VH-VL binders against q978t4. Designs and how they scored, part 8

Target 1, 133 residues: q978t4
Amino acid sequence: MFDGSDLKNLFSLDGFLKTIQFEPEYIREGEISIIVPLRNNLLRIGEIMNGGAVMAISDAIGGLSAMTYPGIVNQVTVSFNTEFMRPIAKGPVRFISRVDRIGKSIAYVEVLVYDGENLLSSKSTGVYFLYRS

## First folded at step 20 (VH-VL)

Design cc4
Fold by ESMFold2, last read:
Structure cc4 (fold): chain C 133 residues (1-133), chain A 119 residues (1-119), chain B 109 residues (1-109)
Amino acid sequence: as target 1 above (133 residues)
Amino acid sequence: EVQLVESGGGVVQPGRSLRLSCAASGFTFSSYGMHWVRQAPGKGLEWVAVISYDGSYKYYADSVKGRFTISRDNSKNTLYLQMDSLRAEDTAVYYCARRSSGWYYFDSWGQGTLVTVSS
Amino acid sequence: SSELTQDPAVSVALGQTVRITCQGDSLRHYYAYWYQQKPGQAPVLVIYGKNNRPSGIPDRFSGSSSGNTASLTITGAQAEDEADYYCNSWDTSGYHLGVFGGGTKLTVL
């Protein structure tokens, strides 16, 4: 099944996300958790995590959590919404995606983001179109 | 009860190799990131290496890069440290440590195994 | 091999308050984790994150941080607190929990 090496490889091949360093914390069917260091390239003016970076990483692992199911070979984002609840000033930052529902062509996922004190700092919902083998 | 038991330490000459093992029990080993931390006699703690839960991510201290290899066998609940090209400065007690789930501290430590590198 | 700096030794009179400090650039964006180590033993976590205390650690132990500095405070120091104390955090260049301070030997007089 889809594992931490697949996840690392897909990030490394992405023209936008290739410099994002992370450790896969766990991957299981319908769920991905990663640990992301709060490196300088993720900060905005004011020394907090860039909201766009939060969204980009959340969207990436949200869509990829659908690929933890057998028979799914690709996915694309249909919609993605993020609530920024707290600024993230200290890391590392944990991103946890979970599939809430998966059908034939559509997956509904939630992504939760925690700061270095383990405080919920961002919550996203996403809908992904699925390509199946 | 969580247990971590290191083995494989001993006395070796500079330039030689040793392989350390850490036997894990009392928890789901394949769900945790694991680390090696060492302590030279009478000195402070020095982090050595990390391996993710599935082995897909590994990282090393600069002092050991290119000489040490961290690995794990989740079917045997065992963490390994292959130490090549050993130097006198590698003399230390080597601890395996489990990283806490959901936080970033070492919540379980072994009792350590001594590696002595001397002529 | 540490980007975290600690004073090598500190003394405190029994029952008095002591602060052990840890300084480094990584502490701007990461918390310190504090470990106590007694002779011949593996380290024991005493403070993690901002100011969280593991179960079994006395409430006289607390943590704080400001700027590049993290501190471990022991209020009402007891003889059993005599030990080496290490701070631990992520390194400045960014990929791992790979930095320990040099350690501080606490002597309770």
Scores: ipSAE 0.658, ipTM 0.874, lowest interface PAE 1.7, mean pLDDT 92
Fold by ESMFold2, look of step 20:
Structure cc4 (fold): chain C 133 residues (1-133), chain A 119 residues (1-119), chain B 109 residues (1-109)
Amino acid sequence: as target 1 above (133 residues)
Amino acid sequence: EVQLVESGGGVVQPGRSLRLSCAASGFTFSSYGMHWVRQAPGKGLEWVAVISYDGSYKYYADSVKGRFTISRDNSKNTLYLQMDSLRAEDTAVYYCARRSSGWYYFDSWGQGTLVTVSS
Amino acid sequence: SSELTQDPAVSVALGQTVRITCQGDSLRHYYAYWYQQKPGQAPVLVIYGKNNRPSGIPDRFSGSSSGNTASLTITGAQAEDEADYYCNSWDTSGYHLGVFGGGTKLTVL
């Protein structure tokens, strides 16, 4: 049910994430993939992607992957951890979130981030509290 | 085997409209982002527009923004380009192109369809 | 707004090595993708990413990049390599794969 139009709309309404340009690549139950151009506003000093930007986008996509299940009307982050494995100097940057386990109130999610050469560059795990209809 | 076949090109007067179609086969069309790329006679390639796999994202070159509309019908495996307010500068061969899965290049191109805008 | 600059023409003697260059601000943060186009045909990808070659492309084709410059190198040029070559990349304004260089006509002597 949850599709790329829902994803674009939710980003457009967010005060922080509305400036993030991206293309939805695919959405399946429990999985979201997006393509993010590496624009100058995402870079830190040293010309690599800002680690905070990686975390913010990863957290957003991670939480929203729970919304791909029926009956989930909202979610909030309980905990989030990121391993920064390689600097991201060239894009575009692909973010892939996958729900590892979803229960009544809690979802466990993994987010993988790939650079412009498709090298795994960051890995995140998140836990999200779920609101059901 | 991936195939992309453009159609709908022709000769049209300035200010008129034309709709291009691209019939896709040999792959799951609804899983891929699609592009239009054009080439004026004797000139280089110029990117025109992109549409995401589900149509939720569309983006246009500045030269066509406001005049061209990209769309897709995933039930018919067809990509479209609606071209309004055509100008002489829009004269070109128009290619339909598929963006590769997992990468960011055009891995399949159609044969192109010629659009000529002249009085 | 974003530009990729290529020399309009280069020549190479049969069997010799040639380099085709592409330059632009986009290449600082995106790789170039190289397409070969022969008259009356659609473009064909020859190099993608840093230096990846699709199946069916001869190993005499290679790619490299440094700073805002990308290069396509053909070693041991053959008559069938005569074509137009385009570099393609994302632009700095955030287009998806939206910037092509002007193209380089390669003549094999």
Scores: ipSAE 0.622, ipTM 0.869, lowest interface PAE 1.9, mean pLDDT 92
Fold by ESMFold2, last read:
Structure cc4 (fold): chain C 133 residues (1-133), chain A 119 residues (1-119), chain B 109 residues (1-109)
Amino acid sequence: as target 1 above (133 residues)
Amino acid sequence: EVQLVESGGGVVQPGRSLRLSCAASGFTFSSYGMHWVRQAPGKGLEWVAVISYDGSYKYYADSVKGRFTISRDNSKNTLYLQMDSLRAEDTAVYYCARRSSGWYYFDSWGQGTLVTVSS
Amino acid sequence: SSELTQDPAVSVALGQTVRITCQGDSLRHYYAYWYQQKPGQAPVLVIYGKNNRPSGIPDRFSGSSSGNTASLTITGAQAEDEADYYCNSWDTSGYHLGVFGGGTKLTVL
């Protein structure tokens, strides 16, 4: 089944996400958790995590959590919304995606992001179109 | 009860190899990232390597990169450290350590196994 | 650099307050994790994150951080607190818990 090697491979092949370093913490059907070091390329002026980086990583993990189900060969973001609740000044940063609902063509996911003190710092919701084999 | 038991330490000549094992019990081994940490006699702690819960991510301290290989067999609840091209500076007690779930510290340590590299 | 710097030794009179410091660039963006080690034993976590104590660690232990510095404070030091103390954090490359400070030997007088 879809594992941490698949996840690392998909990031490494992506033209944008290939520079994102992370460790898979766990993967199970409908759920992905990753540990992301707060490296300099993720910081904005003012030395907090770039909000766009939060969104990009959240979107990637959110969409890929649909890939943990059998028969899904690709996914594309339909909509994605992020609430930034706290600045992230210290890492590592933990991203947890969870599929709330998955149907024939659409998955609904939530992504929660925790700072280095494990404080909930952002929450995202995403909708993904599914390509099935 | 969480237990981590290292084995495979001993006395070897420089340039030789050893393989350390860490037997895990009392928890779901396949759910945790695992580390090796060493301590030379009379000296401080030195982090050696990490392996993710499923083995998909591995990373090494510069001092051992290219010579040591971390691995795990989740079906046997065992963590390994293959140590090749051993040097006198590798002499240390080697600990396996479990990384906490949901945090980033070592919440369980073995008793350690002594590796002595001398001619 | 990924180095974490600690003073090699500190003394405190019984019942007094002592602070053990750890400095390094990685601490600007990561918390320190503090371990106590007594002779012949594996390390024991005493502080993690900003100022969290594991269950069983006395409340005389506390942590703080500012800038590139983390501190472990022991108020009302007891004889049993005599040990080596290590800070641990992520390296500057951000891969994982890849650095320990050199350790501070605490002597309780």
Scores: ipSAE 0.672, ipTM 0.876, lowest interface PAE 1.6, mean pLDDT 92
Fold by ESMFold2, last read:
Structure cc4 (fold): chain C 133 residues (1-133), chain A 119 residues (1-119), chain B 109 residues (1-109)
Amino acid sequence: as target 1 above (133 residues)
Amino acid sequence: EVQLVESGGGVVQPGRSLRLSCAASGFTFSSYGMHWVRQAPGKGLEWVAVISYDGSYKYYADSVKGRFTISRDNSKNTLYLQMDSLRAEDTAVYYCARRSSGWYYFDSWGQGTLVTVSS
Amino acid sequence: SSELTQDPAVSVALGQTVRITCQGDSLRHYYAYWYQQKPGQAPVLVIYGKNNRPSGIPDRFSGSSSGNTASLTITGAQAEDEADYYCNSWDTSGYHLGVFGGGTKLTVL
């Protein structure tokens, strides 16, 4: 089954995301949770988490949560939307993706982001095209 | 009831190896990140190492990096600490600690096992 | 960069209020977790996050943080509160929850 080593490997191969330090908290079919330290490279001016970083990490684990199902070998983002509900000034930051619906070619996913006080800080929805076999 | 029981401590000479075990019961072990924390006699707490729920992520304090290896066997509900090239400063009570689900604190601790490195 | 500094000892008269402080650069971006340890026992969590108490921890325990400082406050200190208190937080490099303060011995007079 798709596990934390697979997740670490896929981030390490990504030219953009390879600098993102994280610990896999759990992985289940249709669900990924990771713990992301709030390191300096994730901060914007004003000492809160960069909104683009929130979106990039959310998109990554959102798409990869489809990979927790058998027979799916890749995915690409079709649509992604983020609501920023509160600034993230203290970490670590927990990202939880959940597949809401998965069909033959399309997965619908949501990603919830929690700050260091466990307050819901961002919510994203994503649609991903699936490659099978 | 959540229970963590450390074992494998003892007296060893510098340069030798020792393997600690932590037997877990009363919870789904494979769902939790686990840590080792040590305390030298009469001194404060010192964090040693972490391992993620599935073993895919490990990290070590600088004082033990390259000498200690954290591992887990989820089929046996057991956490391990392999300690190589032991030094006198490694003398401590070693605690197994469970990291809380959804938070970032140690919500369960074992009673500890004493490791003494002397002579 | 990841050091957490605590005063080694503090005293409080029975029934009075005491504050135990923890300072470190990591506390600008991470909360402190506070542990109580009595002789011969494993540590017990008393405060986590901003000011959360685990079940079974009395209301006299509270936490606060500002800048690079976190504090544990005990109002109406009781004899049973005599213990060592440790703050714990994440490393500033962001790899793990792995920094403990040196501990503060609380004496209840």
Scores: ipSAE 0.603, ipTM 0.856, lowest interface PAE 2.1, mean pLDDT 91
Fold by OpenDDE, last read:
Structure cc4 (fold): chain C 133 residues (1-133), chain A 119 residues (1-119), chain B 109 residues (1-109)
Amino acid sequence: as target 1 above (133 residues)
Amino acid sequence: EVQLVESGGGVVQPGRSLRLSCAASGFTFSSYGMHWVRQAPGKGLEWVAVISYDGSYKYYADSVKGRFTISRDNSKNTLYLQMDSLRAEDTAVYYCARRSSGWYYFDSWGQGTLVTVSS
Amino acid sequence: SSELTQDPAVSVALGQTVRITCQGDSLRHYYAYWYQQKPGQAPVLVIYGKNNRPSGIPDRFSGSSSGNTASLTITGAQAEDEADYYCNSWDTSGYHLGVFGGGTKLTVL
């Protein structure tokens, strides 16, 4: 359970993200931006970022972005869809999450991913079930 | 106009401490990651440390880990570098640098402040 | 490797073309940033990304990359181009958020 008292600790709530080295750019109500360097654990054959990694990071920050709203103490992914427009070969990789709609029990989130040339490389849409205090 | 002004440099003996400051103006300081980069006399550039926009994330070069502490006060638009257990090899001009959003290069630098560590 | 390597010094005649190359494992996954530094001054960005120039940088400066290398090319070197040039990149093995090459002193003859 997240009490919402300190958004700086939001990233520590996700064990997966703890295994990913990243620098946060900003965190605000409904929005999160992080910079993810490309490392070997994120690469697949052809030295391209693993699509699953892109989705996992996107899902993680997408869910956390919903928790930036007051009273949201937890969330769980209901559905998550990712479109890949181009492979990511160069970093750093920027992940930007935005809550498009937040209801009582459901949040709709978009996550955009940009490669090292600032080209949109992935777009995800996530739906999260919300737990409120 | 973006402006970064370092201060706090000087001559210190090995083992002593020194705190550098970087005063920022002309931009929203709290929106940018900030870095320290140093340059020994007649030598190349060496990255020292980074701090995220809100100070929640910090990372250091191996050469300064455990000795230097980067921090910031966004209410004062100031970046700091606390340098403890100083060594002769820490002698350098210390630059504060702003990392650009999106491309993440150093888009703004201060004039630098000289730190000399000698007996 | 966490290092970026570049030749310590190169020379070019006025009006000629010079290429400064940076090499390192991190460049396999990152584009290099190139900085120009003149004596007593802070570094100035001259190239970033594939081949992008900041405002105010002459078009004689260009960037390229291949494999684990990145190159800065000055086509038609001018006297004012005499300076130290540093490549910079994110580091995937050590200094995570910043690594600089050793610098290349460019002399314009």
Scores: ipSAE 0.904, ipTM 0.948, lowest interface PAE 0.4, mean pLDDT 95

